# VH-VL binders against Sulfopyruvate decarboxylase subunit alpha (comD), part 26

Target 1, 169 residues: Sulfopyruvate decarboxylase subunit alpha (comD), of Methanocaldococcus jannaschii (p58415)
Amino acid sequence: MRGSLAIYNALKDSNIDFICSVPCANLKNLLKLIEEDKNIINIPATREEEAFGICAGAYLAGKKTAILMQNSGIGNSINAIASLYKTFQIPTLLIISHRGDLKEQIPAQIPMGRWIEKLLDVCEIPTYKPKTPEEAYKLIKYASSYMYKISYPVALLFDALYWEYDLEK
Key: E = the ipSAE of ESMFold2; O = the ipSAE of OpenDDE; V2 = 0.75 times the mean of E and O plus 0.25 times the DockQ between their complexes.

## First folded at step 15 (VH-VL; framework fv_iscalimab)

Design j5 (from j1 with light chain E58D; at its last look DockQ between E and O 0.93; V2 from the best seeds 0.91)
Fold by OpenDDE, look of step 15:
Structure j5 (fold): chain C 169 residues (1-169), chain A 118 residues (1-118), chain B 112 residues (1-112)
Amino acid sequence: as target 1 above (169 residues)
Amino acid sequence: QVQLVESGGGVVQPGRSLRLSCAASGFRFSSYGMHWVRQAPGKGLEWVAYIWYEGKNKYYADSVKGRFTISRDNSKITLYLQMNSLRTEDTAVYYCARDYLGFWFDYWGQGTLVTVSS
Amino acid sequence: DIVMTQSPLSLTVTPGEPASISCRSSQSLLHSEGWNYLDWYLQKPGQSPQVLISLGSDRASGVPDRFSGSGSGTDFTLKISRVEAEDVGVYYCMQGLQTPYTFGPGTKVDIR
């Protein structure tokens, strides 16, 4: 679980203490690590728009938040991002599993896989795509600070190749 | 690989205007803030301006406020510096530099020389 | 504005010997999140500046381990354990805590 472990460690070292997540196959290992951590509040959401709402509330309550989701979640949350996060300048870290891109076999996933980076640009969410666990760790730590500088979400996009690191133990 | 290439430098008289460009490649330009830094001949580095990744928030050194305008076109992957009312003390090599998530400048261009003289 | 100073302003070193450059800021560069917003840049002759050390002590990618940064708050130090010919140039510290960003005056390092 080298890939997921790097993300987890980076979240911990960044003092992320509140996470809202929508289950995803690629995020399974990471979610397990987070759920085992008693110092992190992890709230599962039924849909990504809900996750944004929950994290906004948590932020206002003094939490440092992150949202874990698949790239389709951005598509489901555009209005929430605009009307809540952009309007009220709410920081949060987005850990996004990139589906519908590399090695994707499900046709229904492909359009969102192709659109996600453009959608994030439309949302004016700075987005970074780490290629290694080491890079992921560093980017998450820096992004967790950057989101407060810009008072807005910062996204980390993880492709299929990254999650293959979890096959290494 | 990340590349930054400045252009637009030259020789101009005081009071004139000049527009510099910085063409970026090899990274998601729209996700990075950008800086201009200049260096007068034989002198040290001086920060000039900073623009956020989305192009709305801008910051300037006092020495150039009201005269210089930093801007960007993310669709063209290009950073600009509009320099008006140029002075002799503006003579310098101008570098564009990438801002790494609000921390340091991790990549620099080769620079373009601006000479302001009568 | 935050004023940056460096010492010495020039340094001549025999190859293989260590070098040390001091940088001071007029106010603390330590952020509430624990980051020291102090970077070290090297400008080799005829070249553009390049980052050596970020956040006080983080060595940039590709930078040899003979370079190290230390310090916190207002006092910082760049050390070169064994100076090589390729290390010749001007070293600048920079605070990135707040605008306007400000550089030190630079330290010229030459080889004896």
Scores: ipSAE 0.942, ipTM 0.964, lowest interface PAE 0.4, mean pLDDT 96
Fold by ESMFold2, look of step 15:
Parts: structure tokens; sequence; C-alpha cells
Structure j5 (fold): chain C 169 residues (1-169), chain A 118 residues (1-118), chain B 112 residues (1-112)
């Protein structure tokens, strides 16, 4: 659980109090930690564009938000990112499981797995790729501040190797 | 490994122009803001300019406003400083530096010397 | 503009002995989120500056633990518990709270 614990602890220490998530296999352990925390509002969403909408509303209500999803969710949310977040200068933290690249077994995941970094560049979302739990902890804390400095989403991209830290050793 | 390399320094007369470049490598340039910092010979450090990761938001020291323009080309992974109406007081080593998420300058180039002399 | 001062402006230390550098800002550098926007940089002779301490107290990667930063608000201190020959250079504090970003005047550290 070391990978998911580092992300969870960083979200807590950054005062993220509202999380909207679209379930994904790699996020399973992280979602369990969040669900068990009484101080974090956790809203499951069926679609990623819905999560962007929900978190925009929560931000306007004074919440500090994060969205947990897999990388294909960016492709599903481009209009919400442009027309809502860029237009109205809305910060949020994107915790993205990077599917469709390393060790991917599901063919439908591969195209977005290969394109995600360029797509985030087109959306003008600064993106960072923590490789270790220690790096993830620090980057999440800094990114959760930085998203307010730029008034826009900041993305953290976690590849398949990162989630292997959830296996006990 | 993060690397920043400045170029374009030289000797120019007052009133002339010069363009500095900073070539970046070893990191996702499009996700990081960038700064120019200068150091006059024998003097301390002076912040000059800052540009956000996306290249649209820019900030300048009062001493250079209206004369210097910071810019970047994310496709060429390069930062620029256009220096117009140069003065002898602009004589300095110019460093580019990477902005770490709006907190501190975590990597610096080796610097390029600009000398403005009659 | 936030004015940064440093004390002393120069010092010479015996190798192996401690050193301490003070930095003061004209306004508080403590942000409401809890960060102190004060960083320490070392410029060794003939080299570019390098970050030593960020956010008042966070040691940068690869920086020996003999370097430590402390303080909050307007008063900050950089300490070197045991000065080595490689520590020679000019130490600058910098506020990163608001533009224009500003450096202190520097503290030149040399060894006897």
Amino acid sequence: as target 1 above (169 residues)
Amino acid sequence: QVQLVESGGGVVQPGRSLRLSCAASGFRFSSYGMHWVRQAPGKGLEWVAYIWYEGKNKYYADSVKGRFTISRDNSKITLYLQMNSLRTEDTAVYYCARDYLGFWFDYWGQGTLVTVSS
Amino acid sequence: DIVMTQSPLSLTVTPGEPASISCRSSQSLLHSEGWNYLDWYLQKPGQSPQVLISLGSDRASGVPDRFSGSGSGTDFTLKISRVEAEDVGVYYCMQGLQTPYTFGPGTKVDIR
C-alpha cells in the first residue's frame, strides 16, 4: 500500500477535502483509503466530464478538490477543461492512473495511453510524473499549492510501475 | 538529467539589442515556468523576468520593464530574453533558471555574459 | 518590493567549525497555507548558483545534512554545522512570495 498511502497522506496533508473519482483498477487501494476518511467528501462519478463539473461546483462552494481517474478521462473531458476550467480559472488536482502504456494488456487502452502527455500539453495542464512514493508525496503537496497560483488544474501521472509499490515487500 | 544552457551573450553598445537563448533538456519543459536572473560583475543576484509554463503570463523587474521581453517556444524547448535599449547597467552574467511549481529555482544554467560598453 | 538583508556580509571560518548566516525580509514571507517563501542558494567561485534550502527549512536533494535552515516570517537562519572547503562561496537568501522576486545582498563565506 506504500504507493497509495503516500498519495493519500499527501492529499490529507494538503487539505484536499473534496474528491471526485471514476473507479479504475489501479486506484482501488487509494479509493479505499479515501472512503474510510470521514474528513474527505468522496463522490464517485460514472463519467470523467461529470467529475470535472462536480469539482467545479465544489470549488465555488469553498472546497479544495481533486479528481481521481485514468488517463482516458482527459480525452472525455476536453470541452469541460476548456469551457469551464480554463475559462473560469478553476484549480483542481488531477491524480491520473496512466493506463495503456507500460504493461498494458487491454488493446482499447493503448491509443490514449500513448497520447496522454501531448493531450495534456494541448490542454495547457502542467503535468508531473512521480516515480516513487516519496516523490509523489512531495509533488502532491507542491502541486496542490501550485494549482491555486495558476488558477488551473495540475496533473500528476502515475504509470503502471508506480502502482507496484502497493504490493507488500 | 536536467540541463539548461544559455547562449547569445556578447559585447554591444548602449542603445542596441541582443537576444539570449536558453536551451533546456532532461525534463518536461512545457510544465515548468522559467526565470532569467542576472549578476553584474562583482555584484549580487538580481531577478529579471519570469514566464509561466504556457508562455502567456510574464513578469519583469522594474529595471527592465518595457525594454526586455521574455518568451518561450515549448516545441523547440527553448527560453528567450529579448533585450532592447541596452544600458551599461545591464552588463551582467545572465542565468536561466527553472521554476519549481512557483516555489524556488531548482536548476540554473551556466550563464552567458552580456557587456554593454561604449 | 520586499527588501532582503543578510548578516554578516562576509565571514571567514576555520574548517570543521560551525557557521551561521542571518536573513531578514521587510515583510513576512509566511503564506497563509503555511509555507515560508524563503530559499537559500550557494554560488561557489566561478559557478552558477545552486539551491541549498527551500521554503525556509527543506534541504534540497543532494545537499549534505550539515546544512540546515530555520526561522519563519521575517527572520531566517542558515546554519552549517561543520564547514568544509567545498562550502566556500557566496550564500544568498531569496524571497519567492511575490514578484519582483528579490535576493539578499549575499554572504561571502571563506575558510582560514
Scores: ipSAE 0.872, ipTM 0.932, lowest interface PAE 0.5, mean pLDDT 93
ESMFold2 (binder alone), look of step 15: mean pLDDT 93; pTM 0.950

## First folded at step 16 (VH-VL; framework fv_iscalimab)

Design b1 (from j4 with heavy chain Y50F; at its last look DockQ between E and O 0.93; V2 from the best seeds 0.90)
Fold by ESMFold2, look of step 16:
Structure b1 (fold): chain C 169 residues (1-169), chain A 118 residues (1-118), chain B 112 residues (1-112)
Amino acid sequence: as target 1 above (169 residues)
Amino acid sequence: QVQLVESGGGVVQPGRSLRLSCAASGFRFTSYGMHWVRQAPGKGLEWVAFIWYEGKNKYYADSVKGRFTISRDNSKITLYLQMNSLRTEDTAVYYCARDYLGFWFDYWGQGTLVTVSS
Amino acid sequence: DIVMTQSPLSLTVTPGEPASISCRSSQSLLHSEGWNYLDWYLQKPGQSPQVLISLGSERASGVPDRFSGSGSGTDFTLKISRVEAEDVGVYYCMQGLQTPYTFGPGTKVDIR
């Protein structure tokens, strides 16, 4: 659980108090930690674009937000990112499970796995790739501040090797 | 590993122009802002210019406003400093440096010398 | 502009002995989120600057624990608990709170 725990502790220590998520297998442990925290509003969404909408509203209501998803969720949210977040300068922290690249066994996942970094560049979202729990903790803390400096989303990509830290005790 | 390499320095007369380049490698250039910092011979460090990761937001020291232009080409992974109307007080080693999420300058290049003299 | 000063401007230290460098800013570097936007850089002879301490007290990766930063607001201190030959160079503080970003004048550290 070391991987998910580092992310959870960093979100908590960064005063992220509103989280919208679209579940996926790699996020399972992290989502459980968040669901058990009574000080964080957690809203599951059916689609990633909905999560962007919900968090934009929460930000306008004074919340510090994060969105948890797998990388394909960027592909179905590009319009919301452009027309809402870029246009109105809305910060949010994107915690993204990177599927379809390293160790991917499902062929249908591979194209989006290889495109995600280019898509984030097209969206002009600064993107960082923590490799260890210690790096993730620090980078989330700094990124949660940076998103307000740029008034725009900041993304963290967590590859398949990162989630292997959840097998550590 | 992160690497920044400046080039384009040289000797020029006052009033002339130079263009400095900073070639970057070993990191996602498109996610980091970049700075130019200069150091006159025997003197301390002076911040010159800053550009956001996306290449549109730019800031300058008063001493260079209107004369210098910072820019970047994210497809070529290169930072630039266009230096026009050069003055003798612009003589310095020019460093490029990576902005760490708006906090500090975490990596610096080796510098390129610009000498402005008649 | 935020003016940065350092004291002393030069010091010579016997190897193994401590050193202390003071940095002062003309206005507070403490941001409302709690970050002090004060960094320390070392420029060794013939080299580019390198970050030692960020945000007042956070040691950069690979920096030995004999280096420590302290202070808040307008007054900051860099301490070297036991100076080694590799520590020779010029130490600069810098404020990163607002443009124009400004450096102190530097403190040259030599050994005997």
Scores: ipSAE 0.858, ipTM 0.922, lowest interface PAE 0.6, mean pLDDT 93
Fold by OpenDDE, look of step 16:
Formats: C-alpha cells, structure tokens, sequence
Structure b1 (fold): chain C 169 residues (1-169), chain A 118 residues (1-118), chain B 112 residues (1-112)
C-alpha cells in the first residue's frame, strides 16, 4: 500500500481533518486508511457534486478539507465548482484517480480520461501529477498550503501507474 | 524536461517600449505561477513581477509599477513582460522563473538582455 | 519591504574546506506551520540562478548533500561541508513571504 499510504500520510501531516469521498476502485486502500483514522471525518457521498457541497460547508465550519474521487467527478461537478468554489473562493484539496488513460480497458472511461486535464484547465484548477509516492507526499503537503493562497481547489491527479505502487508493501 | 526560453531583449532608447516573451515547455504551464527577475550588469537579483497561474492576479516591484505589465497566454504557453517608458536603470538581464506552488522559484530561463541607452 | 542582508559578501575557500554564509531578514520569515520562507539560490559564472535550498532547509532535487540550510525567523545559514570547484558563484538568499520578493545582495564564493 505504498502509494495510498504516502497520500494518507501527506493528508495527515497537512492537517486535513475532513474528507468527502466517492468510492472508486483505485481509492480503496486510501479510503480504508482514512476510515480507520478517528481524527479525520470522512463522509461518503453518492455523487461528486454532493461532495463539493459538503466540503464547502465543512470549510466554512473551520475544517481543512479534501475530496477523493475519480476524474469523472470533475465532469459531474463543473457547475458546483463554478457557482460555489469559484464564486466564493473556497479552498480544498482534490485527490483524483485518473481513469480512462494509461492501461484503461473500459472504453467508456477513455473520453473522460482524455478530457480531464482540459476540464481542470477550464475550471482554472491548478493540477499536478505525481509519479512516485515520494513526489505525491511532497506535492500534497505543498498543495494543501497553496489552496489557501489561491483560495481555490488544487488537484492532484494519480494515474494507473501510481496505484501500482499499492502492490508494494 | 522543464524549459524556459526568454526572448525579445535588445537595445532601446529611454522612453521606448519593449516586450519580452518567455516560452515554456515540459510542464503543465496552466498550473504554475510565473515570475520575472532581472539582474543589472554586475549587480544582484531583483524581483520584477509575478502572475498567478490563471493570469488574473499580478504583482509588481515598485520600481516598475505603472510601466511594466506582466501577462500570459496559456494557450500559447508563453509568459510576457510589456515594458513601457523604459529607463536606463531598467538595463538588465531578464529571467523568467517558474513559481512552485507559491513558494520558491524552481526553474529559471537563460535570460534575455535589455539595454536602455541614449 | 523586507530587507535581506548577507555576510560575508565575498568568500575565498580552499577546496575541501567548509564554507558558511549568513542571511538575515528584517522581519521574521517563519510561518505558523513551522517552515520559513527563505530560499538559497546559486548563480554560477555565466549561468542563470538555480535553487539550492527552499523553505530554509529543504534541499532541492539534484543538489549535493554537502549543501545544507539552517536557521529560523530572521537568521539563516547556508553551509557547504566541502567546497568544490563547481561551487564557485554568487549565492543569494531570498524571502518569499510577501511581495515584493527580495533578495540578499549575494555572496561571491571563489576557490583559492
């Protein structure tokens, strides 16, 4: 679980204390780690747009928030990002599993995999793509600060190769 | 690999204008703020301007405020510095530098020389 | 504006010997989360500046371990445990706490 553990540790060290997540196969290990942590409030959402709403509320209540989702979640949340986060300048960390790109075998995932970076650009969300657990850890720590500087979400996009690190103990 | 390449430098008379460009490659340009830093001949480094990743928020040194304009075209992956009302003291090598998530400057270009002389 | 100073302004070192450069800021660069907005840059002769140390003590990628940054608040130090010929150049500290970002005057390091 080297990949997921690195993300988890970075979130903890960044004092992220509120997470809203939409289940994803790639995020399974990370979610397990988070669920076991009593110091992190984790709220499962049925839809990514809902996650954005919940986290916005949590932020206003003084929480440092992160959203865990698949890249399709950005597509499902464009209006929420625009009307809520952009409008009211709400920071949050986005941990995004990148589907439909490398090693993707499900055709229906491919279009969103190709569009996600462009969509994030449209949303004006700075996005970074760590390649190693070490890089992921550092980027998450810095991103968790950067989101407050820009008063807006910062995205970390994790591709299929990254999640292969979870095969390593 | 990350690359920053400045261009547009040259010799100009005081009061004239010049536009510098910084062509970026090797990274997601739209996710990084960018800086201009200049160095007068034989002198130290001086921060000039900063622009956020989205291109809306800008900051300037007092020495150039009202005369210089920093901008970017994310579609062209290019950073610009419009320099108006140039003065002799503006003579310097101008570097573009990448801002790392609001912290340090992790990559620098080779610089372009601007000479303002009568 | 935050004023940055450095000492010494020039340093000549015998290869293999250690070197130390001091940097001071007119205001504290310490963030509430414990890092300092202080960077060290090296400009080798005829080259563009390059980052050596960020946030006071974080060594940049590719930077040899003979370089180290220390200090907090207003006083900072860059140390080179064993100076090599390739370390020749001008070292700058920079505060990244607030705009305008300001550099120290630079410390020129030469080899004997």
Amino acid sequence: as target 1 above (169 residues)
Amino acid sequence: QVQLVESGGGVVQPGRSLRLSCAASGFRFTSYGMHWVRQAPGKGLEWVAFIWYEGKNKYYADSVKGRFTISRDNSKITLYLQMNSLRTEDTAVYYCARDYLGFWFDYWGQGTLVTVSS
Amino acid sequence: DIVMTQSPLSLTVTPGEPASISCRSSQSLLHSEGWNYLDWYLQKPGQSPQVLISLGSERASGVPDRFSGSGSGTDFTLKISRVEAEDVGVYYCMQGLQTPYTFGPGTKVDIR
Scores: ipSAE 0.935, ipTM 0.962, lowest interface PAE 0.4, mean pLDDT 96
ESMFold2 (binder alone), look of step 16: mean pLDDT 92; pTM 0.943

Design b2 (from j4 with heavy chain G33A; at its last look DockQ between E and O 0.90; V2 from the best seeds 0.87)
Fold by ESMFold2, look of step 16:
Structure b2 (fold): chain C 169 residues (1-169), chain A 118 residues (1-118), chain B 112 residues (1-112)
Amino acid sequence: as target 1 above (169 residues)
Amino acid sequence: QVQLVESGGGVVQPGRSLRLSCAASGFRFTSYAMHWVRQAPGKGLEWVAYIWYEGKNKYYADSVKGRFTISRDNSKITLYLQMNSLRTEDTAVYYCARDYLGFWFDYWGQGTLVTVSS
Amino acid sequence: DIVMTQSPLSLTVTPGEPASISCRSSQSLLHSEGWNYLDWYLQKPGQSPQVLISLGSERASGVPDRFSGSGSGTDFTLKISRVEAEDVGVYYCMQGLQTPYTFGPGTKVDIR
């Protein structure tokens, strides 16, 4: 649980108080930690583009937001990223489970797994890839500040090896 | 491993132009803002300019504004400083530096010397 | 512009003894988020600068624990608990709060 706990603790210590999520298998432990926290508003969404819309509204209402998704959600959200976040300079923290790469067993996941970094570059979203729980904790804290400096989303990609930290005692 | 290598320094006369390059490697260049910092011989450090990760937002010290242009080519993984209308006061070692998420300069190049003299 | 000052400008230390360098800014470097935008850089002879302490007190990766930073707002201190030969160089504080980013004049640390 070290992997999910480090992300959760960093979100807490960064004063993220509004989270919108689209569930996936790798996020299950993190989502459980967030659902049990009474100080974080947690909104599940059915599609990632809806999560971008909800968090834009929450930001305008004074919330510090994060969106939890798998990497294919960026492909589903390009219009909201361009027309809403880039246009109106809206910050949010993207916590992205990186599927379709190392250890991927589902063929339909592979194209987006290989394309995600270039897609984030096209969207002009600065992107960082923490490899350990300690790195994730610090990088989330810094990214949560940086998104306000640039008035735009900042993305963190967590690959399959990162989620193996949830299997450690 | 992160590497930054400046080039393009040399001796030029006042009023002339020079273009500095900083070749980057070992990191996701498209996610980092970049800076130029200079140091006149025997003197302290002076911030010159920076450019956001996307290459559109640019900021300059007053001493160089209107004469220097910072730019980047993300496809060539290279940072540039175009220096026009050079003055003797611009004589310095020029460093490129990586901006760590708006907090500090975590990696610096070795520097390239620019000498502006008659 | 935020003016940065350092004292002393030069310091000679007996090996194994402590050193202390002060940095002062003309306005507070404490951001409303709680970060002090004050960094310390070391430039060893013939080398480029390297970050030593960030955000007032955070040691950079690989920096020995004999280096410590303290202070908040306008007054900051770098301490070296036991100076070694490899610590010789010029120490600069820098504010990263707002453009133009500005450095202190530097403190040259030498060993007698």
Scores: ipSAE 0.848, ipTM 0.916, lowest interface PAE 0.7, mean pLDDT 93
Fold by OpenDDE, look of step 16:
Structure b2 (fold): chain C 169 residues (1-169), chain A 118 residues (1-118), chain B 112 residues (1-112)
Amino acid sequence: as target 1 above (169 residues)
Amino acid sequence: QVQLVESGGGVVQPGRSLRLSCAASGFRFTSYAMHWVRQAPGKGLEWVAYIWYEGKNKYYADSVKGRFTISRDNSKITLYLQMNSLRTEDTAVYYCARDYLGFWFDYWGQGTLVTVSS
Amino acid sequence: DIVMTQSPLSLTVTPGEPASISCRSSQSLLHSEGWNYLDWYLQKPGQSPQVLISLGSERASGVPDRFSGSGSGTDFTLKISRVEAEDVGVYYCMQGLQTPYTFGPGTKVDIR
C-alpha cells in the first residue's frame, strides 16, 4: 500500500481532520487507513455533490477538509463547485482517482477520463498529477496550504499507474 | 520538460510601450501562478508582477503599478507583460517565472532584454 | 514592505572549503505549518536564476547535498559544505510571504 500510505501520511501531516468520500476501487486502501484513524472524521457520501456540501459545512465549522472521489465526481458536482465553493471561496483538497485513462478496460469510463482535466480547468481548480508516492506526499502537503491561499479547492489527480504502487507493498 | 521562453524585448524610447510574452510548455499552465522578475544591468533581482492561475488576481511592485499590466491567455499558454510609459529605470532583463503553489519560483525563462533609452 | 539583507555581499572561497551566507528579513517569515517563506536562488554567470533552497530548508530537486538552508523567523543561513567551481555566481534570498516579494541584495561568490 505504498501509494495509499503516502497519501494518508500526507493528509495526516497536513492536519486534515475531516474527509468526505465516495468509495471506489482505487481508493479502497486509502479509505481503510483513514477509517482506522480516530483523529480523522470520515463521512461516506452516496454522491459526490453531497460530499462537497458536507465538506463545506465542515469547513465552516473549523475543519480542514478533503474529498476522496473518482474523476466522475467532478462531473457530478460542477454546480456545487460553482454555486458553493467558487461563490463562497471554500478551500478543500480533492483526492481524485483518475479513471478512464491509462489501462482503462471499461469503455463507459473513457469519456470522463478524457474530459476530467478540461472540466477541472473549467472549474478553475488547480490540478496536479503526482507520479510517485514521494511526489504525492509533497504535493499534498503544499496543496493543503495553497488551497487556503487561493480560498478554493486544489485537486490531486492519481492515475492508474500511481495506484499500482499499492501492489508493491 | 518545463520551458519558459520570453520574447518582445528591444530598444524603446522613454514614454513608449512594449509588450512582453512568455510562452510556456511542458506543464499544466492553468494550474500555476506566474511572475515577472527583472534585473537591471549589473544589479540584483526585482520582483515585478504576480498573476494567479485563473488570471483574475494580480499584484504589482510599486515601481510599475499603474504602468504595467500582467495578464495571461491560458488557451495560448502564454503570459504577458504590457509595459506602458516606460522609463529609463525600467531597463532590465525580464524573466518570467513559474510559481510553485504559492511558495517559490521553481522554473525561470532565459529572459528578454528591455532597453529604454533616449 | 519586507526588507531583505544579506551578509557578506561578496565572498571568495578556496575550492573544497565551506561557505556561509546570511540572510535576514525585517519581518518573520514563519509559516503556520512550521516552514518559512524564504528561498535561496543562485544565478550563475550568464544564466537565469535557479532555486537552491525553498521554504527555508528544502533542497530543490537536483541540488547537491552540499547545499543546506537553515534558520527560522528572521534569520537564515545558506551553507555550502565544500565549494566547487560550479558554485560561482550570485546568491539571492527571497521572501515569498507577502507582496511585494523582495530579494536580498545578493552575495557574489567567487573562488580563489
Scores: ipSAE 0.878, ipTM 0.940, lowest interface PAE 0.6, mean pLDDT 96
ESMFold2 (binder alone), look of step 16: mean pLDDT 93; pTM 0.947

Design b3 (from j4 with heavy chain L101M; at its last read DockQ between E and O 0.88; V2 from the best seeds 0.91)
Fold by ESMFold2, last read:
Structure b3 (fold): chain C 169 residues (1-169), chain A 118 residues (1-118), chain B 112 residues (1-112)
Amino acid sequence: as target 1 above (169 residues)
Amino acid sequence: QVQLVESGGGVVQPGRSLRLSCAASGFRFTSYGMHWVRQAPGKGLEWVAYIWYEGKNKYYADSVKGRFTISRDNSKITLYLQMNSLRTEDTAVYYCARDYMGFWFDYWGQGTLVTVSS
Amino acid sequence: DIVMTQSPLSLTVTPGEPASISCRSSQSLLHSEGWNYLDWYLQKPGQSPQVLISLGSERASGVPDRFSGSGSGTDFTLKISRVEAEDVGVYYCMQGLQTPYTFGPGTKVDIR
């Protein structure tokens, strides 16, 4: 649980108070921690592009937002990123489970797993890859400030090895 | 490992131009802002210019505004400083430095010497 | 512009003894989010600068625990609990709160 707990504590300590998520297996423990926190609004979304829309509205209403997703969700959100977030300079923190790379056994996941960093670069989203719970805590804390300095999303990619920290006591 | 290597320094006359380069490696260049910092011989550090990760937002010290232009080419993984209308007070070692998410300068190059003299 | 000062400008320390360097800013460096935008850099003889302490108190990777930073707002201190020969160089504080970013004048640390 160390992996998810570090992310949750960093989101909390960074005053993230509005989270929109599309569930996936690696995010299970993190989502449970968020669901139990009465001071964080948590909105499940059907698709990732909808989460971008919801968080844009929440930002305009004064919320500090994060979006939790699997990396393939960037692929279905390109229009919202360009036409809404880039155009109107909207910050949000992207917590992305990186599938299709390390330890991936499902062939259909591999193309987006290999493409995600290039895709985020095309979208002009600065991207960081925490490897340990301690690094994740610090990077989230800094990224939640940086997204306001640049008025735009900042992404964190968490690979399959990161989620193995959830198996430790 | 992160590496930054400056080049393009040399001796030039006042009023002339010079272009510095900083070759980067070992990190996602497209996710980091970059700075130029200079140090005149025997003196302290002076921040010169800053460019955001995407290459569109730029900031300059008053001493160089209108004369220097910071730029980057993300496809070549290279930072530049175009230095026009050089003055003798621009004589310094010029360092490039990586911006850590708008907080501090976490990695620095070895520097390149620019000497402006008649 | 935020003016940065340092004290002392030079000091000579007996190896194994502590050292302390003060840095002052003309404006508070404490941001409303809770961070102090004050960093410490060391430039060893013949080398480029390297970060020692960020955000007032955070040690950079690989920096020995004999280095510590403290302070808030306008007053900051770098302490070296036991000075070693490898610590010789010039120490600079820098504010990263707003452009133009500014450095202190530096503190030259030598050993006897």
Scores: ipSAE 0.881, ipTM 0.929, lowest interface PAE 0.6, mean pLDDT 94
Fold by OpenDDE, last read:
Structure b3 (fold): chain C 169 residues (1-169), chain A 118 residues (1-118), chain B 112 residues (1-112)
Amino acid sequence: as target 1 above (169 residues)
Amino acid sequence: QVQLVESGGGVVQPGRSLRLSCAASGFRFTSYGMHWVRQAPGKGLEWVAYIWYEGKNKYYADSVKGRFTISRDNSKITLYLQMNSLRTEDTAVYYCARDYMGFWFDYWGQGTLVTVSS
Amino acid sequence: DIVMTQSPLSLTVTPGEPASISCRSSQSLLHSEGWNYLDWYLQKPGQSPQVLISLGSERASGVPDRFSGSGSGTDFTLKISRVEAEDVGVYYCMQGLQTPYTFGPGTKVDIR
């Protein structure tokens, strides 16, 4: 779980204490780590738009928030991002599994895999793509601060190659 | 690899205008703020301007405020510095630099020389 | 504006000897996470500036471990444990806390 562990540790060290997640296959290991942490409130959502709403509320209540989702979640949440996060300048960290790109076997995932970076640009969400667990840790660490500076979400996009690190201990 | 290449420098008379460009490559340009930093001949570094990643928030040094305009075209992956009402004291090598999440400048271009002289 | 100062302004060092450069800010650069908005840059002769240390003490990628940054608040120090010929240049500290960003005057390091 080298990849997921790096993300988890970065979230912890960044004092993320509230997470809302929509499960996906790539996030399974990370979610397990988070669920075992009693100091992190983890709320599962049925849809990504709901996750954005919940985290916005949590932020207003004084929490430091992160959302875990697949890249399709950005597509499903575009209006929430615009009408809530952009309008009211709400920071949050986005941990995004990038499906439909590298090594994708499901055709239905491919369009969103190709569109996600453009969609994030449309949303004006700065996005970074870690290649290694070490880089992931570093980027999350700084992104968790940067989101407050810009008062807006910051995204970390993790491709299929990154999740292969979870095959290693 | 990350690369920043400045252009547009040259010799110009006081009161004239120049437009500098910084062509970026090797990274997701839309996710990074950008800076202009200049260095007069034989002098130290002076911050000039800062533009956020989305291109809307801009900041200027007092020495150039009202005369210089920083901008970016994310579709062209290019940073610009419009310099109007140039003065002799604006003579410098102008560097573009990448902002790392509002902290430090992690990459710099080679610089382009602007000479303002009568 | 935050005023940055450096000491000394010039330093001549024998290869293999240590070097130390001081940087001071007119106000605290401390980040809420315990970092400092203080960076060290090196400009080698005829080259563009390059980052050496960020956030007061974080060594940039590719930077030799003979370079180290320390300090917090308003007083900072860049140390070179063993100066080499390739370390010749002008060293600048910079505060990145707020605009306008401001640099120190620079410290010129030469080899004896």
Scores: ipSAE 0.946, ipTM 0.966, lowest interface PAE 0.4, mean pLDDT 96
ESMFold2, look of step 16: ipSAE 0.873; ipTM 0.929
ESMFold2 (binder alone), look of step 16: mean pLDDT 93; pTM 0.950
OpenDDE, look of step 16: ipSAE 0.935; ipTM 0.962
ESMFold2, fold request of step 17: ipSAE 0.871, 0.877, 0.873; ipTM 0.926, 0.930, 0.925
ESMFold2 (binder alone), fold request of step 17: mean pLDDT 93, 93, 93; pTM 0.948, 0.948, 0.950
OpenDDE, fold request of step 17: ipSAE 0.941, 0.943, 0.943; ipTM 0.964, 0.965, 0.965
ESMFold2, last read: ipSAE 0.867, 0.869; ipTM 0.923, 0.927
ESMFold2 (binder alone), last read: mean pLDDT 93, 93, 93; pTM 0.949, 0.950, 0.949
OpenDDE, last read: ipSAE 0.943, 0.942; ipTM 0.965, 0.965

